# VH-VL binders against f9vpa4r286to426, part 44

Target 1, 141 residues: f9vpa4r286to426
Amino acid sequence: VIEEIKNAERVIVIGAGTSYHAGLYFSIELNRLGINSLPVIASEYYNVRSKKGDLVFAISQSGETIDVLQGIRMMRNSGAKIISLTNVIESAIARESDYKIYMRAGPEIGVAATKTFTTQLASILFILSVLKKENLKKMEK
Short names: E, the ipSAE of ESMFold2; O, the ipSAE of OpenDDE; V2, 0.75 times the mean of E and O plus 0.25 times the DockQ between their complexes.

## First folded at step 21 (VH-VL; framework fv_zimberelimab)

Design e3 (at its last look DockQ between E and O 0.11; V2 from the best seeds 0.00; counts 0 for: pae E 5.2 > 2, placed apart)
Fold by ESMFold2, look of step 21:
Structure e3 (fold): chain C 141 residues (1-141), chain A 123 residues (1-123), chain B 110 residues (1-110)
Amino acid sequence: as target 1 above (141 residues)
Amino acid sequence: QLQLQESGPGLVKPSETLTLTCTVSGGSISSGSYYWVWIRQPPGKGLEWIGSIYYSDSTYYNPSLKSRVTVSVDTSKNQFSLKLNSVAATDTALYYCARGYTYDDYRPWFDYWGQGTLVTVSS
Amino acid sequence: QSALTQPASVSGSPGQSITISCTGTSSDVGGSNYVSWYQQHPGKAPELMIYEVSNRPSGVSDRFSGSKSGNTASLTISGLQAEDEADYYCSSYTSSSTWVFGGGTKLTVL
């Protein structure tokens, strides 16, 4: 999954509600790392022209968010590859994605927390930490 | 106003298949913002989640019942159904249908319930 | 068998407050923000009273409140009224993507 993000012409990050806000943060940090990224509100997926070479990072804790599902279907039909971040194995969004990340695989955070947003952020922070570590290795050459 | 109503036989013989239908009125079952569930309550006992179905046709089942249960949707009739195979006396219960909401992402609770239908498994 | 433990019954007098407990494990109540409470009057369907531990749906009295500490969730009813006499069930969405319910608590208003 890290290699797909590094090699994508553009990373489109799609989510609804709280998942959109987590995706917005991810997209901003990707741009700071030199990775072209566009955050997309799921209900406005029609506003995005996707193409081959795009990578779609779809965030849905349930894996059943309808606007995200419809958005990845459209973008996959246009040639984009799909990575999903969900907490439900065999959900529709996970099944229709090329690569699957499950939120529980990240660092344990929010065991005492009451917000689902923190588990999304933990997964995103883990991905970003790996990307940052690889960026630092290149600088040491 | 959204309403859910269970229907089906009140009596089923052991080893046969129980089929129940939930009719949704005052709303559309084909809205992708909702998921639909079956829950049962044996006489004098607590509630047990049976299974759920989403607009995508994704289904999720209680592991204890998974081998015997199917849940399906008929959008043309605005209905969803429960099929429970090989019933036994322990499947005697009040069966409820219910709705959950997924639009703004993860909402695993049930905001609308039917009134329930009693199913007795007896020879 | 219920996966979540509730007291079989509680009682209180009109105007008093009572609390119903719901104890699970780290794989459900302790690890989940998705604890809900349902009220069931005799002969009627359950109705959602609390979701996400402490939130009330529109139309539910603010006499009902929810909380969680560790592996135990609590429903508190203040200012008890005769109409509060019912069965109460907690529910949790688990880390294995399933729903579990408590065994139910019969509330008697004396």
Scores: ipSAE 0.199, ipTM 0.674, lowest interface PAE 5.2, mean pLDDT 83
Fold by OpenDDE, look of step 21:
Structure e3 (fold): chain C 141 residues (1-141), chain A 123 residues (1-123), chain B 110 residues (1-110)
Amino acid sequence: as target 1 above (141 residues)
Amino acid sequence: QLQLQESGPGLVKPSETLTLTCTVSGGSISSGSYYWVWIRQPPGKGLEWIGSIYYSDSTYYNPSLKSRVTVSVDTSKNQFSLKLNSVAATDTALYYCARGYTYDDYRPWFDYWGQGTLVTVSS
Amino acid sequence: QSALTQPASVSGSPGQSITISCTGTSSDVGGSNYVSWYQQHPGKAPELMIYEVSNRPSGVSDRFSGSKSGNTASLTISGLQAEDEADYYCSSYTSSSTWVFGGGTKLTVL
């Protein structure tokens, strides 16, 4: 996962609702690390032109978000690799991803997704910490 | 195609426990895309939400019924059940099981319903 | 929990347009776009007609539309037909993670 992110020409972070907001944060932090990243609202997936070399990071609590699923399918067909962050094991989005990350937050029923959002951020922060560590190692060489 | 079917006794005595089962066919109850719901309708009255359950056993109950209600899932049988303790005449109703849809959040609408089963509480 | 407020009954002639209101609070109807509408014919189970205030499931006639303003959601049925005679229920998710229904509205086609 980390190597894919590091080697990607561009990281497209796609999500809907609260997941999009988590993705937005992730994208901002990636760009701060010098990694070209584009946040995409899932409902606007058709406005993105992906290609080979792109990496799609799909965030979906349910793993069943239709716009996210349709987005990753379209982008995959263009040659992009897919990493998913989902709360549901073996969800539709997870099954169609090259790499699967599970947040293991358990189900949440609410108008505002609090548990899943915080878990998404925790997962993202962990990934970012590893990326930063790798960058430091590179600088020491 | 998905089908839900309620089953259980049509008659229950006061103070006893009502037990109903919903059998799901044409789809897996273990899907992470859905949650499962019990709703009732007294004769000539409106709809009342009873409780919801996710296949991982997370439950949510109507506060007015919470102390008497238990919803459970049996993944091996592709069923979920309702238990209502200490029934009274006011619990007489048509009981429906239904499916709710999950997006990135639980969506509060029910797209598939059973035909309902009438339960009468009478001595 | 308290039910959402609907008129007990509405009526219209064939071809007319009618509207059914559903009034809640900022903790339910006014707090989110998670409002749904159900149609129930006598002796039948409810059928989902509208979800998320204004979306129609596949197979539902475009004569049915939904809207919301403040704490009040509305179901509009245009081109009223005899088959539309039924009970209609609104529903909403609440800030307390519960589901609530309206009291129901009986629609009579004259």
Scores: ipSAE 0.044, ipTM 0.651, lowest interface PAE 5.0, mean pLDDT 90
ESMFold2 (binder alone), look of step 21: mean pLDDT 88; pTM 0.900

Design e4 (at its last look DockQ between E and O 0.05; V2 from the best seeds 0.00; counts 0 for: pae E 4.6 > 2, placed apart)
Fold by ESMFold2, look of step 21:
Structure e4 (fold): chain C 141 residues (1-141), chain A 123 residues (1-123), chain B 110 residues (1-110)
Amino acid sequence: as target 1 above (141 residues)
Amino acid sequence: QLQLQESGPGLVKPSETLTLTCTVSGGSISSGSYYWVWIRQPPGKGLEWIGSIYWSDSTYYNPSLKSRVTVSVDTSKNQFSLKLNSVAATDTALYYCARGYTYDEYRPWFDYWGQGTLVTVSS
Amino acid sequence: QSALTQPASVSGSPGQSITISCTGTSSDVGGSNYVSWYQQHPGKAPELMIYEVSNRPSGVSDRFSGSKSGNTASLTISGLQAEDEADYYCSSYTSSSTWVFGGGTKLTVL
């Protein structure tokens, strides 16, 4: 999954509501790392022109968000590859993606932030940290 | 105002198939914002989740019932249904339908319930 | 096995506060922020009283509050009233896309 993100011509990040805001953050950080990225509000998926070489990063906690599912269907039909970030195995969005990342809530040690958005951000930060580590390895060669 | 109403037989013989329907009024079952759920309560026991269905036709089932259960939607009647095969006396329960929300955030709790329908499995 | 444990019954006098416990494991209550409470009067549909541990839906009295500590969630009803007499169920959503419920607690208002 990391390799697909690094080598994509463009990473389209799609989500609805809170997932869109998590995706916007991800897209901004991808651009700062030199990876072309476009954040997309899921309900406006029909305005996005996708093509072969694009990678779609779809964010949906349930994996059943209708506008996200319809968006990835359209973009996959245009040749894009799909990565899903969900917290539900075998959800529709996960089943229809080429690559799957599953969020799992960690142990609850205290009254920490427990909103869906926080869990999505934690997953995104982990992905970004791995991408940052891989960039360091490439520079050292 | 949204209302859920269960309907179906009150009495089913062992080994037969139980079919229940939930009629949705005051809202659309074909809305992509919601998912639909069956829950039961055996006499003198707690609640048990049976299964859920989403706009995508994704279905999720309680592992203990998965081999015998099917949940489906009929958009033309604004209904969703439960089929439970090969019923036994242990399937006697009060059966509820319910709704959850899943559009811009996933809400894994049920904000609307039917009043329940009692199903007795008896020879 | 992941089952939620509630007391079978709880009682209190009008005006008092009572607490109903819901004990699970790190696999459900302890590891999930998706703890909910439902109130059910006899012959009526269950009604959502608390979601996400401590949030009240609109229309639910602020006499109802929820909390969680470790593997135990709690529903507290302050200023107990006769209308609060009902069955109360807790639930938790697991990472396996399943719901688990408590066995229910009958609240009797004396």
Scores: ipSAE 0.300, ipTM 0.734, lowest interface PAE 4.6, mean pLDDT 85
Fold by OpenDDE, look of step 21:
Structure e4 (fold): chain C 141 residues (1-141), chain A 123 residues (1-123), chain B 110 residues (1-110)
Amino acid sequence: as target 1 above (141 residues)
Amino acid sequence: QLQLQESGPGLVKPSETLTLTCTVSGGSISSGSYYWVWIRQPPGKGLEWIGSIYWSDSTYYNPSLKSRVTVSVDTSKNQFSLKLNSVAATDTALYYCARGYTYDEYRPWFDYWGQGTLVTVSS
Amino acid sequence: QSALTQPASVSGSPGQSITISCTGTSSDVGGSNYVSWYQQHPGKAPELMIYEVSNRPSGVSDRFSGSKSGNTASLTISGLQAEDEADYYCSSYTSSSTWVFGGGTKLTVL
């Protein structure tokens, strides 16, 4: 996963609702690291032109968000690689991803997705921490 | 095939603590697709939800029983348990453990049930 | 928590169709599609017959069907048979993140 992010020409972070906001944060932090990243609202996936060399990072708590699923399918068909961050194991989005990351937050209760949002951020922060460490190693060489 | 079996004392004195254990076989209690439930039925009465637990220790309790109820999971034994404090005659019931379905959220139906164990509260 | 409202009893003759109602509020039955139905024979554990208002688990007879309108869910049993004589309970999720059962309905086959 880390190598894919590092080697990507561009990282497209796609999500809907709360997941989009988590993705927005992730995209900002990637750009701060010098990694070209574009946040995409899932409902606007058709406005993005992806190609081979792109990496799609899909964030969906349910793993069943239709716009996210349609987006990754389109982008995959263009040659992009897919990494997913979901809360549901073997969800539709997860099954159609090259790499699968699970939040392990357990199921939600109610309409508010505060639990899953927090776990999304935790996962993203972990990934970012690893990326930063890798960058530091390069600087030491 | 999945099987649930309740175990515990059939008789408890008033003011004491009722402790029951549900042993799950044929499946893992730590599955992400399921949660575990206690339900009781007083003799000749209807069903009452007591509490639910996910394997990661997330618990939900009936508000009417919340102050007296504790549900826990032991993944090493593939079991989950019910503790009900300060029991009274009104707690006399057939106690069932069951499995609930989860996806992106808790689903309020139970597809597998234990046979139930009768607990009588009496002096 | 107050139980969902079911008729105390219903009856029908073999071959007939009967319907059992389950009435709640906008905070439970009317607020979601998470209504389930259970059959319980004397001395037996409840068995899931319908989930998510109208879906049947594997092995459940197609004589059992479920529907919902507003705050009322309904279980219909067609072609009534002697073996259908049992207690039936509805269940729903609540807006307070709890599970609730109906009071139960005793079905008698005449």
Scores: ipSAE 0.083, ipTM 0.700, lowest interface PAE 1.9, mean pLDDT 92
ESMFold2 (binder alone), look of step 21: mean pLDDT 88; pTM 0.908

Design e5 (at its last look DockQ between E and O 0.31; V2 from the best seeds 0.00; counts 0 for: pae E 11.5 > 2)
Fold by OpenDDE, look of step 21:
Structure e5 (fold): chain C 141 residues (1-141), chain A 123 residues (1-123), chain B 110 residues (1-110)
Amino acid sequence: as target 1 above (141 residues)
Amino acid sequence: QLQLQESGPGLVKPSETLTLTCTVSGGSISSSSYYWVWIRQPPGKGLEWIGSIYYSGSTYYNPSLKSRVTVSVDTSKNQFSLKLNSVAATDTALYYCARGYTYDEYRPWFDYWGQGTLVTVSS
Amino acid sequence: QSALTQPASVSGSPGQSITISCTGTSSDVGGSNYVSWYQQHPGKAPELMIYEVSNRPSGVSDRFSGSKSGNTASLTISGLQAEDEADYYCSSYTSSSTWVFGGGTKLTVL
């Protein structure tokens, strides 16, 4: 996962609702690390033109978000690789991803996905910490 | 108009596997807006959710039945199926297939139902 | 999976209003607005009457309404008619990502 992010020409972070906001944060932090990243609202997936070399980071609590699923399918068909961050194991989005990350936050019932949002951020922060660590190693060489 | 129809044997022996099929007509089972559900009702008793499936193959099961239940989908036939292993008398029920709605997540109500098929477990 | 709690039976006269309660926990009824109600006549499949606590599907009479307070959802039928005699079931999404039904209520129109 980390190597894919590092080697990607562009990281497209896609999500809906609360997941989009988590993705927005992730995209901002990636850009701060010098990694070209574009946040995408899932409902606008059709406005994004992806290509080989792109990496799609899909965030969905349920793993069944329709627009996210349709988006990753379109982008995958263009040659992009797919990494998913989901709460539900073996969800539709997870199954159609090259790499699967699970939040392990337990079920979310409420419309306001507070628990899963915080878990999304925790997962994102962990990924970012690893990326930063790798960058430091590169600088030491 | 959308129609769901259950089919399968009305009689199953104890310890055998119950197999039912739901045939969907008037709409595609491959629609991304819906998921498909099995629900049962023992005679004179209430409703029990069994399991759900999305057209992609994602499944969700009642924990009390999970070890014995398999739900599958055949998009080419516009059908989804239920398998219940090691049946007992307590599995005697009217079995319904139904449609659920989904968008950003599964919406847990069922707007279209089949007429149901009675399955009796008896030696 | 435990069922939601409903009264076994309720009754009313034509023209009256009756209410059916559905009590769960903070892990189901109290935890979301995904509460639905179904009507089932003898020998028929259940019919969706209310979804998301208070919304009516197309074709459902406006005599049917739903509400929720805390861990208890309620179905109210106003202007009770003979045709309303049926079994009614509530349902709710759970914190375990499952769906649970109430035990059902038999409504008798006197």
Scores: ipSAE 0.024, ipTM 0.630, lowest interface PAE 6.1, mean pLDDT 90
Fold by ESMFold2, look of step 21:
Structure e5 (fold): chain C 141 residues (1-141), chain A 123 residues (1-123), chain B 110 residues (1-110)
Amino acid sequence: as target 1 above (141 residues)
Amino acid sequence: QLQLQESGPGLVKPSETLTLTCTVSGGSISSSSYYWVWIRQPPGKGLEWIGSIYYSGSTYYNPSLKSRVTVSVDTSKNQFSLKLNSVAATDTALYYCARGYTYDEYRPWFDYWGQGTLVTVSS
Amino acid sequence: QSALTQPASVSGSPGQSITISCTGTSSDVGGSNYVSWYQQHPGKAPELMIYEVSNRPSGVSDRFSGSKSGNTASLTISGLQAEDEADYYCSSYTSSSTWVFGGGTKLTVL
């Protein structure tokens, strides 16, 4: 999954509600690392034209957010690859993704709204930490 | 007010397919906030989860029944349905439809239930 | 094969408090805060009484409370009334993304 993010021409991060805000943070940090990224409110997916070389990072705790699902379907049809970040193994969004990341929130299966954001953010921070280590390693040469 | 109502045959012959429909009124089945569930209760016994469906068509099944079960949704009729293949006497039960909540805050409990419909498997 | 173990029956007199247990494993009750309790009167559908271990839906009497310790969840009914006579089922969401129910407990109000 890290290699897919590093090699993408653009990382489109799509989410609804709380997941959009987690995605916005991820997109900002990706841009700071030199990775082109576009945050997308899921209900506005139809305003975004994707292409081959794009990577879509879909955030949905339930894996059933319809605007996210419709967005990834459209973008996949245009040639993009899909990574999902969900907490439900056989959800629609996970099933239709090329790569799947599942959240771990310790002893809970599912989360209240506050815990949902925290779990999403923790997963995003882990991904960012790996990307930052890769950048630091390359600068050391 | 939201209401769930099961409908279908009360008697099914062994080896045939049981088909039940749940009609949702007072709310939309196509809401991104909810998922729809089938649960059964054999006479004098406890409850058993059969399967769940999101309005997008995504399904989740009890592993013990997965080989025989199909749950489907028809958003145009505001309905979802259960098909249970190859029924036997042990499939005689009260069948309930129910609702759960899931819009990016997955809630694994069922807050609204239909009244249930008895299905008897007998020749 | 009940996934969660409940006593088959429990009884109490009006005004007393009673507790119904629901014992599972680390893959359900022990590892999950998504334990719920349902009340079922004869001939009626189950009704949600407790969710997320200890929360009551609107309209459910505060005489009903829930708790969990280790692999065992508990439903406590205080100030027992004749109308509380019913079957009670616990349920848990599992680490394999399924729902399981207890075998049910028949509460008799003496």
Scores: ipSAE 0.000, ipTM 0.508, lowest interface PAE 11.5, mean pLDDT 82
ESMFold2 (binder alone), look of step 21: mean pLDDT 89; pTM 0.913

Design e6 (at its last look DockQ between E and O 0.05; V2 from the best seeds 0.00; counts 0 for: pae O 5.6 > 2, placed apart)
Fold by ESMFold2, look of step 21:
Structure e6 (fold): chain C 141 residues (1-141), chain A 123 residues (1-123), chain B 110 residues (1-110)
Amino acid sequence: as target 1 above (141 residues)
Amino acid sequence: QLQLQESGPGLVKPSETLTLTCTVSGGSISSGRYYWVWIRQPPGKGLEWIGSIYYSGSTYYNPSLKSRVTVSVDTSKNQFSLKLNSVAATDTALYYCARGYTYDEYRPWFDYWGQGTLVTVSS
Amino acid sequence: QSALTQPASVSGSPGQSITISCTGTSSDVGGTNYVSWYQQHPGKAPELMIYEVSNRPSGVSDRFSGSKSGNTASLTISGLQAEDEADYYCSSYTSSSTWVFGGGTKLTVL
């Protein structure tokens, strides 16, 4: 999955609600690392023209968010590859993705109200940390 | 005002198939923002999740029942259904349908429930 | 799959506070924050009282509160009223993407 992100011409990050906000953070950090990225609100997917060379990073804890599913279907038909970040094996979004990342539901916290967002963010931070490590190796060369 | 109502036979013979229907009123089952669930309560016992269905057609089942269970949707009637094959006396229970939310946040809890329908498995 | 353990019954007098426990494992109550509580009056459907450990749906009295410590979740009802007499069930959405329920607790208001 890391190699696909590094080699993509553009990383389109799609999500609804809190998943969109996690995706917005991911896109900002990808651009800081020199990786071209576009955050997309799932309900607005039809405004994005995707093409071969694009990588779509789809975020949905349940894997069943309808606007995300519709968006990845359209973008895959236009030649993009799909990575999903979900927490449900065999969900629709996961099944229709080329690559699948599964996240935990959340940490053990007695009062947590936004655990889906924090779990998504933890998964995103891990991906970013690996990309940062690879970026440092590139600079050493 | 959203309402869920279970319907089906009160008595089913062992080894036959139990079919139950949940009719949704005051809302659309075709909304992509909700998922639909079957739950049962054996007499004098607690609740047991049976299975769930999403607008995408995705279904999820309790592993202990998965080999015998099918959940489906009929959007033209605003209904979803449960089929439980090869029933035994241990399948005697009060059967509920319920709703959960999944759009901008996954909510793995059930905010609306039907009143339940008792199904007895006996010869 | 996991089963959640609740006391079979609890009792309290009007105006008092009572607590109902729900004990699971690290794969359910301990491992997720998807703990919910349902109230069921005789002959009626269950009703959601608490979600995500401690949150109340709109219309649920702030006399109902939830918490979790380790593998045990708790429902606390303060200012106990006669209308609170019912069965109470905890539920968890497990790390294996399944739902489990407790066996239920009958609350008697004396």
Scores: ipSAE 0.354, ipTM 0.759, lowest interface PAE 3.9, mean pLDDT 86
Fold by OpenDDE, look of step 21:
Structure e6 (fold): chain C 141 residues (1-141), chain A 123 residues (1-123), chain B 110 residues (1-110)
Amino acid sequence: as target 1 above (141 residues)
Amino acid sequence: QLQLQESGPGLVKPSETLTLTCTVSGGSISSGRYYWVWIRQPPGKGLEWIGSIYYSGSTYYNPSLKSRVTVSVDTSKNQFSLKLNSVAATDTALYYCARGYTYDEYRPWFDYWGQGTLVTVSS
Amino acid sequence: QSALTQPASVSGSPGQSITISCTGTSSDVGGTNYVSWYQQHPGKAPELMIYEVSNRPSGVSDRFSGSKSGNTASLTISGLQAEDEADYYCSSYTSSSTWVFGGGTKLTVL
C-alpha cells in the first residue's frame, strides 16, 4: 500500500459524505508530503479522467456506496490501481480493490458517522505516519 | 453449515458470576457482515436481549443489565463469551447465542441460534 | 427497556388466517423498518420467520407474511396448520441503539 502511494503519479481520493471529508484531509496531507493528490466527491466521479499510473484511494464505511463503486470501476478500467478503506469485510468495494484496508470499527449505529469517521482518520493518520518515516529515510540517504 | 453452541455451568450460586461461551463452527466469527448476540429466556417467559458484539470488540448492552454484563470475543478460537456478575434468582434462564446481520449498521434480526443452555441460580 | 406489546394469545382453526400484532413507539417499530418475527416451538430455539417487516428467509413458508402500519407491525399466518402452534415474538431496533423483543404470543390451533 505504501509503495503504491509513493510510486503513484497521482493519488485520487474518492468518498461520499463523511468519508469524503476524511478523504479531503488525506489528500491535503498527501500534497503536503509532495504527493500529487486530488480529492473527489463520489457523486462527481465521472468528471475525473484517470489513467495508468493513477492510484485511487476509495473510502467508504459500508463498502457499498454506489457512486464510489461506480467510480472505482471506471477508474480501474482506465488502468488505475485501487486501494480501499472500508469498515465491512468483503464488501463490494473491497472485493473490487487491488489492496484492501479494513477499519475494524464495527458497524455504525448513529445517524452521524462519528465512530467510523474517527477510525477513518486514525487509519489515514497511520498511513501518513508511515509515509513520513519513509521520506525521512530518503533524506538520510 | 453455520452452527452455534453454548457452553458453561448449568448452576451458579447467588452473587457469583455467570460465564458462558458460544462456539461458532462452519463460519468465521471475524466476518464483517455479522455480529454476535446473547439472548436469554426465563422459564415460561419471553425473550430478552442481553448484549451484542462485533468481531472488532465493539459491544452493546441492554441498559437494564449493562452494569453487570460483559461480552467478549476471541477470534482465534472462533468464540464469544458472556459474563454476568452478581447473579440472582431472576437471572435463571435459558441462554442463547445467536448471529445477527449487519450491513452499514446493526440489523435486528438473528438468523442462526444456538440450542440454548439452561442456567439456574440457586444456593 | 420495555418490551413491545403483543397479545398474550391468539387462536384459529385449521385453514383460517390469523394476525398477531406488535405495537411499539416511534422510537422502535414506528421509527424503523427493522422489525423481525420469530417462531418458537416448545423446547426449541426461536426461528427467524420474517425480517425487515415483510421479508422471508429461505425455507420459510409463504403462508407467513409481515406488514407494518404506524407503530404496529403485524404477522399474518394464512392457511393455518397444526404445526403453526407455537410462541411468536416480534423484535425491533430502537433509536437508543438497542434491540427489543415483544412479550410473545401463544398461538393455539383449534
Scores: ipSAE 0.026, ipTM 0.628, lowest interface PAE 5.6, mean pLDDT 91
ESMFold2 (binder alone), look of step 21: mean pLDDT 88; pTM 0.903

